# Ledger of designs, part 16: VHH binders against StAR-related lipid transfer protein 4 (Stard4)

Target 1, 199 residues: StAR-related lipid transfer protein 4 (Stard4), of Mus musculus (Mouse) (q99jv5)
Amino acid sequence: ASISTKLQNTLIQYHSIKEDEWRVAKKVKDVTVWRKPSEEFNGYLYKAQGVMDDVVNNVIDHIRPGPWRLDWDRLMTSLDVLEHFEENCCVMRYTTAGQLLNIISPREFVDFSYTVGYEEGLLSCGVSVEWSETRPEFVRGYNHPCGWFCVPLKDSPSQSLLTGYIQTDLRGMIPQSAVDTAMASTLANFYSDLRKGLR
Key: E = the ipSAE of ESMFold2; O = the ipSAE of OpenDDE; V2 = 0.75 times the mean of E and O plus 0.25 times the DockQ between their complexes.

## First folded at step 10 (VHH; framework vhh_7ocj_1)

Design T4 (at its last look DockQ between E and O 0.86; V2 from the best seeds 0.71)
Fold by OpenDDE, look of step 11:
Structure T4 (fold): chain B 199 residues (1-199), chain A 124 residues (1-124)
Amino acid sequence: as target 1 above (199 residues)
Amino acid sequence: QVQLVESGGGLVQAGGSLRLSCAASGFRFSSYAMGWYRQAPGKQRELVAAITSSGSTTYGDFVKGRFTISRGNAKNTVYLQMNSLSVEDTAVYYCARGFTFKWGSTYEVYFDYWGQGTQVTVSS
């Protein structure tokens, strides 16, 4: 309970960051990605935002640990729940496909995941945990506190505003510039893929 | 199913030593943090020591270098060596399973499962 609260509060703080502190990293038709230097590691905290044509519950169900994420997220190649605590609270292990023509090799993450009500919507957040078990085919990445806010649009309840905060340390030997480029693109693609998955 | 079974508790005179053991089963021991808690009569349960999966340790303020937590991954066992025991150390000691999180430059362990406990009594 304490870790969940801490994580939630951290994300709420991110969500309260003033607009002028963000710099646009990528802007496509349906999604904008911002970034600012992370306080957690030598990288960036990313903010992504886009409108989803679906209700909050369904959007979050597609994002949170569960059977649906693998169906639409092209970057995620596996997802396993290692521990299940309470409802909407678990430790999961997931892997990602290589990126940038395999310049970025596949990654593995072990994250604590927590989904909770936020305003009239939901917050699905997570943070990596220490986990000694590794697999040689994957580079272990690390997610600093990250998450997705999803709230209904006031003027259109059938739509939701999805806002993500991501600060992922991919680790390994990758040029930072490549990582930064990849992250922005990844987040944009996340929205695109999710939209397709929600159809 | 997760099981934590403590042993090694008992009666000891002040200044004496005890070594507690906790046999773990039902989960991938090496990937988890482990810890020891204690609860004295009329007091709240408090952290005695924790050890991450990587071997980093932390101790309660009252420990003052007297106790050492260690783990044997091959035996799925966590230990608590307690030296220079005092009457104030009398309590039920509980083994706990936990997860290690990194916050900034610090590590924190959060526990989700406890054993049945073992009684430690230190006489004057």
Scores: ipSAE 0.825, ipTM 0.900, lowest interface PAE 0.5, mean pLDDT 94
Fold by ESMFold2, look of step 10:
Structure T4 (fold): chain B 199 residues (1-199), chain A 124 residues (1-124)
Amino acid sequence: as target 1 above (199 residues)
Amino acid sequence: QVQLVESGGGLVQAGGSLRLSCAASGFRFSSYAMGWYRQAPGKQRELVAAITSSGSTTYGDFVKGRFTISRGNAKNTVYLQMNSLSVEDTAVYYCARGFTFKWGSTYEVYFDYWGQGTQVTVSS
């Protein structure tokens, strides 16, 4: 079995988790963030959901590795594609800004990225790979299986429902309350920043 | 441009030994997992051995302690030492490059590039 298939199946499994297993972590405007304990590491699997005022293809084109991501995503500070396999999958290296007055210092991730059809929309998903090259200005984090489902909104075909699943091991020594605050806030900010970028 | 060049194959008597080498270029060798696959006539390719960028190793069940994979990061080379060879080891051996993923508590290697292969023939 390919890593793409295993990753896709894992995200579909997360998307089928029943509502009563989730606990609300944050609500900001029309975006809700939930969480539950992760099965992959000592931390949380986060779910976020909100409506985007754009069609699926354009929403996902702004999320997957590509020319627009750095224009709108204020957390992401750099993005390099290390390997191209096909137009829908690659290995990328990206960095994030410090958070909470640098209680969370800048991070670096090296991720496999895969985008594929899902129902009437798309799934763009990823997972970190082992990568030995490090840089001293960053802490190497690890993304356990993560992804974004985007499907057309039934009553408004010009809009999309965007649902994300994120479980990031930030590594280093960070107070748990800072991790929890950063993860929930980052997901809410992702939606507001993406909405601005789509205009 | 990624290149994997195998060497060290050939004809060997049963019970003998061979050492395969794979010279890698065109990528940052130390960050990738490496491995060896083989394909015998009438069979699909099967994993012989894998080594992660951190040096952890995995072997196919048929190896039974006879083979050892190693890597020289300074020389961008991965090796396969094959001992106690039998006629069932006759195959084309392929060097492979891949990535290591953590899945729960398990690490898995997935390969995305193979060399042209080197023939190993074991005679009785």
Scores: ipSAE 0.526, ipTM 0.765, lowest interface PAE 1.9, mean pLDDT 90
ESMFold2 (binder alone), look of step 10: mean pLDDT 83; pTM 0.832
OpenDDE, look of step 10: ipSAE 0.787; ipTM 0.886
ESMFold2, look of step 11: ipSAE 0.495; ipTM 0.747
ESMFold2 (binder alone), look of step 11: mean pLDDT 84; pTM 0.835

Design T5 (from S2 with T58Y S104A S105T; at its last look DockQ between E and O 0.76; V2 from the best seeds 0.00; counts 0 for: pae E 6.5 > 2)
Fold by ESMFold2, look of step 10:
Structure T5 (fold): chain B 199 residues (1-199), chain A 125 residues (1-125)
Amino acid sequence: as target 1 above (199 residues)
Amino acid sequence: QVQLVESGGGLVQAGGSLRLSCAASGFRFSSYAMGWYRQAPGKQRELVAAITSSGSTYYGDFVKGRFTISRGNAKNTVYLQMNSLSVEDTAVYYCARGFTFKWATGTYEVYFDYWGQGTQVTVSS
């Protein structure tokens, strides 16, 4: 099977995880964040869900690698597409701002990204690749399989349901409480910032 | 322009050895995974060997310890040492550049995004 197919199937498996395996981590303004232990690393798989006041294609176009991501995502400080492939997939390098007064210093990631149809909507998913070049101003993090499902709401022609699965190994020496705070805050801020960007 | 140029192919007797080389240019060699795949007539291409940017190695099951991949980052070159060759190893061998991925099962997979023109390896009985 292709790398993109295996990534897609992994995200679909996460989307099938039963409700009783999840614990609520945070709930703000119509966004709920859950978590469960990750099977990929010593950390958590996070799930986030909320309704967006836009159609699937526009929501996903603002999330996938592209020209609009840096306009609205305050955590992401740079994004470079290193390679394009067929079928809306790429390898990108991006950086994130420091968090919690730089207790979590700026990170960089090099990720494979793939966008594909899912039911009546889209799935945009990714995973980090091995990339030996590093830069001293960043800590190299690692995204285990992650992604965003976006499907239309029934009986609501202008709205979509956006569900994300995120399992980021931030690397470095970070207190676990700081990791948990940063992940929950990042997901809450993601939704609020995206809503503003879809104006 | 990305360029991968293979050398070292040819005719060899069964039980013999060959060393393939691949000179790379047009990209930051040390940051990419490199590898070799092969294709015999009428067959799908198959992974022979891969080496990550950090130097970890992976081999196709048919290799059975006979082949060794290595890389010289200072020379922008990847190598395949092939020993104990058999007629089943006859194929075009392609040098490739790509990425490695780790999955929930704990296995690594390789995706190649560029490859060379290939070099023919023919093993006679």
Scores: ipSAE 0.065, ipTM 0.520, lowest interface PAE 6.5, mean pLDDT 87
Fold by OpenDDE, look of step 10:
Structure T5 (fold): chain B 199 residues (1-199), chain A 125 residues (1-125)
Amino acid sequence: as target 1 above (199 residues)
Amino acid sequence: QVQLVESGGGLVQAGGSLRLSCAASGFRFSSYAMGWYRQAPGKQRELVAAITSSGSTYYGDFVKGRFTISRGNAKNTVYLQMNSLSVEDTAVYYCARGFTFKWATGTYEVYFDYWGQGTQVTVSS
């Protein structure tokens, strides 16, 4: 309970960051990605935002740990729920495909996940847990507090505003420029893939 | 199935020592944090000690260097060495499994999700 509350509060703080503190990292059709230096690690906190043509519950159901994420997210290659806790809490393990022509080799993450109501919508957030098990085929990444806010559009309740805050330490030996490029592209692709999945 | 079985409890005189053991099975022991809690009659359950998967240890304020938590990954066992016991240490001691969170502040937090049945520790004057 204390963990979920702390995580939620952290994400709310990120969501309250003033616009002038963000710098545009990538702008494509219907998606904007910003970044600012992270306070959690030697990297960036990314903000992504785009409108989804679906209701909040369906959008979040596609994002949160569950049977649908693997169907549409091309970056994710596996997803296992290791433990279920109280309502809307779990620990999951997932893997990601290589990126940038394998300059970034496949990654593995072990994350706590928490989904909760936020205003008229939902917040699905997470953070990596300590996990000693490693597999040689994957580099263990680490997600600092991250998550997705999804709220209905005021003028169109059938649509939702999806805002993500991501600060992932990919770890390994990769150039920072590659990390920066990959993160921006990944977030943009996330929206594109999700939109396809919601159709 | 996750199982935690405590042993080593019993009756001991004040100033004496006990070593508690908790045999774990049904999960990948090395990846989890482990901990010991205790509950005295009429009191709330309280953390005695915790050890993360990486080997970091944490103790309750009342421990004051008297107890040591350790783990043997090869045997899937967590231990609690208790020295200089006092009558106030009389309680049921529980083994627990947990997940470790490391925050940016450098602090650790452990969430415990499974508990053993407990072992009685009684310290006589």
Scores: ipSAE 0.673, ipTM 0.837, lowest interface PAE 0.7, mean pLDDT 94
ESMFold2 (binder alone), look of step 10: mean pLDDT 83; pTM 0.832

Design T6 (from S2 with R97A F101I S104K; at its last look DockQ between E and O 0.02; V2 from the best seeds 0.00; counts 0 for: pae E 12.7 > 2, placed apart)
Fold by ESMFold2, look of step 10:
Structure T6 (fold): chain B 199 residues (1-199), chain A 125 residues (1-125)
Amino acid sequence: as target 1 above (199 residues)
Amino acid sequence: QVQLVESGGGLVQAGGSLRLSCAASGFRFSSYAMGWYRQAPGKQRELVAAITSSGSTTYGDFVKGRFTISRGNAKNTVYLQMNSLSVEDTAVYYCAAGFTIKWKSGTYEVYFDYWGQGTQVTVSS
């Protein structure tokens, strides 16, 4: 319980960071990705925002740990729920594909996941935890506090505004330019892939 | 509609081998952990083997390296190769599917939501 409340409060703090602290990293159609230096590690905290043509519950159900995530997320190659505490929180292990011709080799993450109400919508957030089982085919990455806010669009209740905060330490020996390219691009692709999956 | 259909059971001599198959439908197979349980008359069901969506496996202690679980995601099928069978292996074998797993040091436990009808395996002396 104390992990979930601290995680939620951290994400709410990120959601209140003023616009002048962010720098645009990428814009694709109606999706904008920003970044700022992370306070958690030597890297960036990314923010992404775009509109989804679906209601909050369905959008978040496709993002949170669940059976639909692997249908649409081209980067994610596997997802296991390792521990289940309540309907809205679990420990999950997931893997990502290699990127940039395997300059970024496949990663695995073991994260605590927590989904909770936020305003008229939902917040689904996570953070990596210690997990002793290792697998040699993956580099173990680390997600610092991250999450997705999804709220109904004011003038169009059949649509939702989806805002994400992501700060991933990919670990290993990766050129910084490769990290920068991969993070901004995968966040933009996340939106286009999710939109296709919501139909 | 979720369906799990076991096949490959039957009568086999001690020391012999069988391969069980379980065809799955009605859910995204690649996202689920799959498992095999067995139940002898008058006994509780016990885990034989489980395999996660990422391919990690666990086995019941009685398996002692004789059985192998695998999955064919292209065919939505989970397999159990059973070698060096003995009369103690006689039981009904059930296929199971679940999304939720719990890791405990050295092993994991899958909370199975769906169960097949079972297939009889009988090992004769």
Scores: ipSAE 0.000, ipTM 0.249, lowest interface PAE 12.7, mean pLDDT 85
Fold by OpenDDE, look of step 10:
Structure T6 (fold): chain B 199 residues (1-199), chain A 125 residues (1-125)
Amino acid sequence: as target 1 above (199 residues)
Amino acid sequence: QVQLVESGGGLVQAGGSLRLSCAASGFRFSSYAMGWYRQAPGKQRELVAAITSSGSTTYGDFVKGRFTISRGNAKNTVYLQMNSLSVEDTAVYYCAAGFTIKWKSGTYEVYFDYWGQGTQVTVSS
């Protein structure tokens, strides 16, 4: 309960960051990724934004912990709900595939996840929790407060604006340049994969 | 099903000692932070002690070195050694389990989600 409130407020603050504080990291046809230095760790806070051709509820249902995420997200290789506290609040464990020809080995994350109404849309947010149980085949990553805002387009209710804030510490021994490249690409691919999944 | 079962409470004279135990089951104990809270009549529930999954501890201001929290992973049990008890320590003591979240790259907060039924501790003058 207290986690969810703090998390939500944190994400709202990110969402209020002025445009001039962001620097473009990657721009493709249908999605833009920005970054700024994170205040949570020695890395970047990323902002991603793109329009989705679907309603808010369906978009978020595909993103939030549930049966659909694994179907479309190529980066995610497993997803387990470890704890369920209330309707829109859980702890999940998920793994990711290797990236950049396995320069970045598979990662495991254990995150608190919370989904709540935001304006006319939804906010699905999360943060990693300490979890002592480890699996040797995965490097444990850490998500600092992160999340996805999804709101309907004013001029097109069948479409949604999806904005993400991600600041992931991949940990391990990885060149920073590789991390930066991977994060920007991952976010761009996220949108691409999601769009395919919503079809 | 998550269960937290407290034991070790009872009546003790001022200056005495008690050791509370909390047997945990139904969750991955080693990955959870554990804690003890207490609630005296007419007062709000307050933190007595907490221990993260990594073994970091924190104590309420009133503890002043008198209490020690520890955990036995092999038995999925958390303990509260209470020394130099006073009448003001009379309360129902609750065991709690929760998650630790790192904030600002160095600070940790523990959020408790599971609670025991409590055990009565009474300190007489």
Scores: ipSAE 0.434, ipTM 0.749, lowest interface PAE 1.0, mean pLDDT 93
ESMFold2 (binder alone), look of step 10: mean pLDDT 81; pTM 0.815

## First folded at step 11 (VHH; framework vhh_7ocj_1)

Design U1 (from T4 with S31N; at its last look DockQ between E and O 0.77; V2 from the best seeds 0.74)
Fold by ESMFold2, look of step 12:
Structure U1 (fold): chain B 199 residues (1-199), chain A 124 residues (1-124)
Amino acid sequence: as target 1 above (199 residues)
Amino acid sequence: QVQLVESGGGLVQAGGSLRLSCAASGFRFSNYAMGWYRQAPGKQRELVAAITSSGSTTYGDFVKGRFTISRGNAKNTVYLQMNSLSVEDTAVYYCARGFTFKWGSTYEVYFDYWGQGTQVTVSS
């Protein structure tokens, strides 16, 4: 079995977790963020869901590694493709801005990324790889299996339902309450920033 | 651009030892996992040993403590020390490069590049 198959199956498992296992963490307008304890690390698995006013392919093309991501994602400050395997998978290194008045300093991640069909839409998912090279201006974070499901709305084919699963170990010495606040806010801002980028 | 060049194979009497080397170039060696696979005629390719970028090792069940994988990051080289060889160890041995992933508390290596291989033949 390939890493892409194992990653895909893991995300599909998360997408099947029953509603009563989730607790609401934040709700902003039409975006809801939930969480539950992670089984991968001492932290939370976050779920976010909201409607996008665009078709699946364009929504996912703005999320997956590619030319559009840095245009709209104000948290992401750089993106480099380190290895390219196929059109739909790669290893990338990206960085994020400081958050909460730099209580969370800038991070870097080295992730395997894979995009694949899911029902009538797409799944774009990823997981960090071990990478020994570091840079002193960043703290190396770790993404446990994560991803975005995007499917057409049943009665509104010009719109998509976007559901994300995120479990990021930010590493470093950060109060857990600051981590939780940053994760919930980042997911809510992701939707608003993406909507602006799709216009 | 990426190159993996195996050396050190050959003919060895049963009970003997052999050391394989794999010289790597075209990538930042220390960031990657490395490994050795083997394939005997008519058999499937099987993992012999893997070593993560951090130096953790795993071995195929058939190794039974006889082989040791190591890496020299300064020399961009991965090694396989093979002791107590038997006829069943006769195979082409391939060097491989890959990535290490963490799944819960376990680490797994997935390989994306292979060398051309070096023949190891163990006579009775």
Scores: ipSAE 0.665, ipTM 0.826, lowest interface PAE 1.1, mean pLDDT 91
Fold by OpenDDE, look of step 13:
Structure U1 (fold): chain B 199 residues (1-199), chain A 124 residues (1-124)
Amino acid sequence: as target 1 above (199 residues)
Amino acid sequence: QVQLVESGGGLVQAGGSLRLSCAASGFRFSNYAMGWYRQAPGKQRELVAAITSSGSTTYGDFVKGRFTISRGNAKNTVYLQMNSLSVEDTAVYYCARGFTFKWGSTYEVYFDYWGQGTQVTVSS
C-alpha cells in the first residue's frame, strides 16, 4: 500500500510539471512526445500525449498487465504475473524483442504494477523491483517510475486523452545517446500500435 | 502458498543473546528482501532489520549495532542475531518478506507478508 501511494504521487508530480520545462522530442500526427532530464538516472523523462478513439476503461485494459497487451504490442514478447496482490496490483515480468538485427538484445523487466482511479479516468503506473533471478538470453532493464494517465474528453466521452511518462534504463552495452534517439519514436509507435489494437 | 515460520524466541536475561530464525517457503526466496519486525505490548510494530536480495542491510535506530540480520539462500532462511538484549527489547518478533526498490540513489524495502511471530522476553 505504501509503495503504491508513493508511486502514484510521483506520477502525479510528473503530470504537474509545467509545459515550459518540457522540450519537444517528436511530433507526429495525433501524438506529441516531450522530454526533460530525468532526476532518477542519466537519461530522460519522456512525456507522450495523444487522443484515443475509445473509452478510458478499454484503453487502460489494453495497456495494463493482462491478456490484451500481448495482442497488439509488438515490442512485448512475453508477460507473466509473478505476484498478485489485488486485481489492480501485481508484480510482473515481461520481455521485449531484440531490435536492429539483435544489436539491441532482448530485454527483461520485473515491475511492480498498479492501476488506480484518477479524476474521471485511470492511472496505470509501474516501477521496477530488484530481482536476482536472471535469464542469459535477456538483459535486465529497469523502469524508473512510469505510468499512463487516461481521462475522458469532456466534449467527447467516447474518446480519451492518454498521457504517458516513461523513463527506462535499458542498461547493457547500448549508449544512452542511442536510446534517447530511439525512445521518442518508440513512444510514438506505441500510440499507433495501440490505436490499431483498439479497432 | 507463502509461509514464514519463526523460531528461536524465548526467555533470556538482560545482557544475554538470542538468535532468531525464519524458515521461508512457497516462493523463490533469493528474489526477495527479508526483514524482522517487532511489536511490544501497547506499541506499534516497528522495523528491526531488513536485508535486500543483494545482501544490503538496514537497521532500526534502537538496534545500535547490537543486532545482525543475515540470510542463507540455500536454506531459505533469514536470521536475526540479537546481542546485549535489554528489557526494552521484549516483544513479539515477526519475520517479513519484502520487495526492494531503487528510488533515486537509495534502496527501499516494502513488505507484503509476515509470519506468526515468536515471543522474545528479556528479564531484568
Scores: ipSAE 0.850, ipTM 0.912, lowest interface PAE 0.5, mean pLDDT 95
ESMFold2, look of step 11: ipSAE 0.660; ipTM 0.826
ESMFold2 (binder alone), look of step 11: mean pLDDT 84; pTM 0.843
OpenDDE, look of step 11: ipSAE 0.846; ipTM 0.911
ESMFold2 (binder alone), look of step 12: mean pLDDT 84; pTM 0.837
OpenDDE, look of step 12: ipSAE 0.809; ipTM 0.895
ESMFold2, look of step 13: ipSAE 0.613; ipTM 0.804
ESMFold2 (binder alone), look of step 13: mean pLDDT 84; pTM 0.840

Design U2 (from T4 with S31D; at its last look DockQ between E and O 0.85; V2 from the best seeds 0.71)
Fold by OpenDDE, look of step 11:
Structure U2 (fold): chain B 199 residues (1-199), chain A 124 residues (1-124)
Amino acid sequence: as target 1 above (199 residues)
Amino acid sequence: QVQLVESGGGLVQAGGSLRLSCAASGFRFSDYAMGWYRQAPGKQRELVAAITSSGSTTYGDFVKGRFTISRGNAKNTVYLQMNSLSVEDTAVYYCARGFTFKWGSTYEVYFDYWGQGTQVTVSS
C-alpha cells in the first residue's frame, strides 16, 4: 500500500510539471512527445500525449498488465505476472524486442505495476523492482517511476486523453543518442499501435 | 505457497545475545528483500532490520549497531544476530519478505508477507 501511494504521488507530481519545462522531442500527427532531464538517472523523463478514440477503461485495460497488451504492442514480446497482490497491483516481468536494427538488443524489465482511479479516469503506473534473476538473451532495463494517465474528454466521453510519463534506463552499452531517438520513436509507436489495437 | 518460519527466539539475560533465523520457502528467495520486525506488548510493529536482494542493509534507530541482518541465499534463510540485548528488546520478532525499489540513489524495501513470529524475552 505504501509503495503504491508513493508511486501514485510521484506520477501526479510529474503530471503537474509546468509546460515550459518540457521540450518537444517528437511530434507526429496524433501524438506529441516531450522530454526533460530526469532527476532519477542520467537520462530523460519523457511525456507523451495523445487522444484515444475509446473510453478510459478500455484504453487502460489494453495498457495495464493483462491479456490485451501482447496483442497490439509490437515492442513487447512477453509478459508474465510474477506476483499478484490486491486488485490492480502486481509485479510483472516483460521483454521487449530489439530496436534500431538491433543496435538496441532486447530488454527485460521487472516492474511493480499499480492501477488506480484518477479524477474521472485511471492512472496505470509502475516502477522497476530489483530482481536478481537474469536471462542472457536479454539486457535488464530499469523503469524509474512511470505511468499513464487516462481521462475522458469533457466534450467527448467516448474519447480519452492518454498522457504518459516514461523514464527508462535501458542500460547496456548503447550510445545515448540512440537511446534518445529510440525512446521518442517508441512512444510515438506506442500510441499508433494502441490505436490499432483498440479498433 | 510462501512460508516464513522463524526460530531462535527465547529467554536471555540483559547483555546477552540471540541469533534469529527465518527459513523461507515457496518463492525464489534471492530475488526478494528480507526483513525483521518486532512488536512489543502495547506497541506498534516496528522495523528492526532489512536486507535488500543485493545485500544492502538498513536498521531501525534503536538498533545502534547491536544487531546484524544477513542472508544465506543457498539456504533460503535470513538471520538476525542480536547482541547487547536489553529489556526493551523484548518483543515478538517477525520475519518478512519484501521487494527492493530504487528511488534515485537510495533503496527502499516494501514487505508483503510475514511469518508467525518468534518470542524474544530479555530479563533484567
Scores: ipSAE 0.835, ipTM 0.904, lowest interface PAE 0.5, mean pLDDT 95
Fold by ESMFold2, look of step 11:
Structure U2 (fold): chain B 199 residues (1-199), chain A 124 residues (1-124)
Amino acid sequence: as target 1 above (199 residues)
Amino acid sequence: QVQLVESGGGLVQAGGSLRLSCAASGFRFSDYAMGWYRQAPGKQRELVAAITSSGSTTYGDFVKGRFTISRGNAKNTVYLQMNSLSVEDTAVYYCARGFTFKWGSTYEVYFDYWGQGTQVTVSS
């Protein structure tokens, strides 16, 4: 319970960072990606925002650990729930595909996941846990506090505003430009792939 | 299928020592943090000691250097060596399993499973 509260409060803090602290990293049809230096590691905290053509509950149900995530998320190659605490809390292990012609080899993450109410919508957030078991086909990465805020769009209540905060340490020795390219592309593709999955 | 079985409790005179063991099964022991909690009659359960999956340790303030947590990953067992016991240490001692998080420069443990406990009674 104390980890859930700390994670939630950290994401709310990120959601309060003033807009002049962000730098635009990518802008693709109604999706904007920003970044700023991370305070958690030597890398960037990314912010992404875009409108989804669905209601909050369905959008978040496709993002949090569950049966639909692998159907639409082309980067995620596996998802296993290792421990299920409450309906809104779990520890999961997931893997990602190689990127940039395998310059970024496939990664593995073991994350705590927590979903909770936020205003008239939901926050689904996570952070990696220490996990000693490794598999040789993957590099173990680490997600610093991350999450997705999803609230109804005030002018169009059948739509939702989806805002994400992502700070992933991919680990290993990867050129900084490759990390930046992968993160920006991943976030832009996340929105387009999720939109297809919601239909 | 997760099982935590405490042993080594009993009656001991004040100033004495006792060693608790907790045998774990149903999960890959080396991936998890382990810990000990205690609960005296009419009091809240309180953390005695924790050991992370990487071996870092934390103790409750009342321990004052008297107790030592350790783990034997090959035997799937966590231990609590208790020295210089006093009557205030009388409680049921529970083994616990948890997950280790790194938050900034510190490690924290979130415990998700407890054993049935073993009674420790310290007489004067």
Scores: ipSAE 0.487, ipTM 0.744, lowest interface PAE 1.9, mean pLDDT 90
ESMFold2 (binder alone), look of step 11: mean pLDDT 84; pTM 0.837

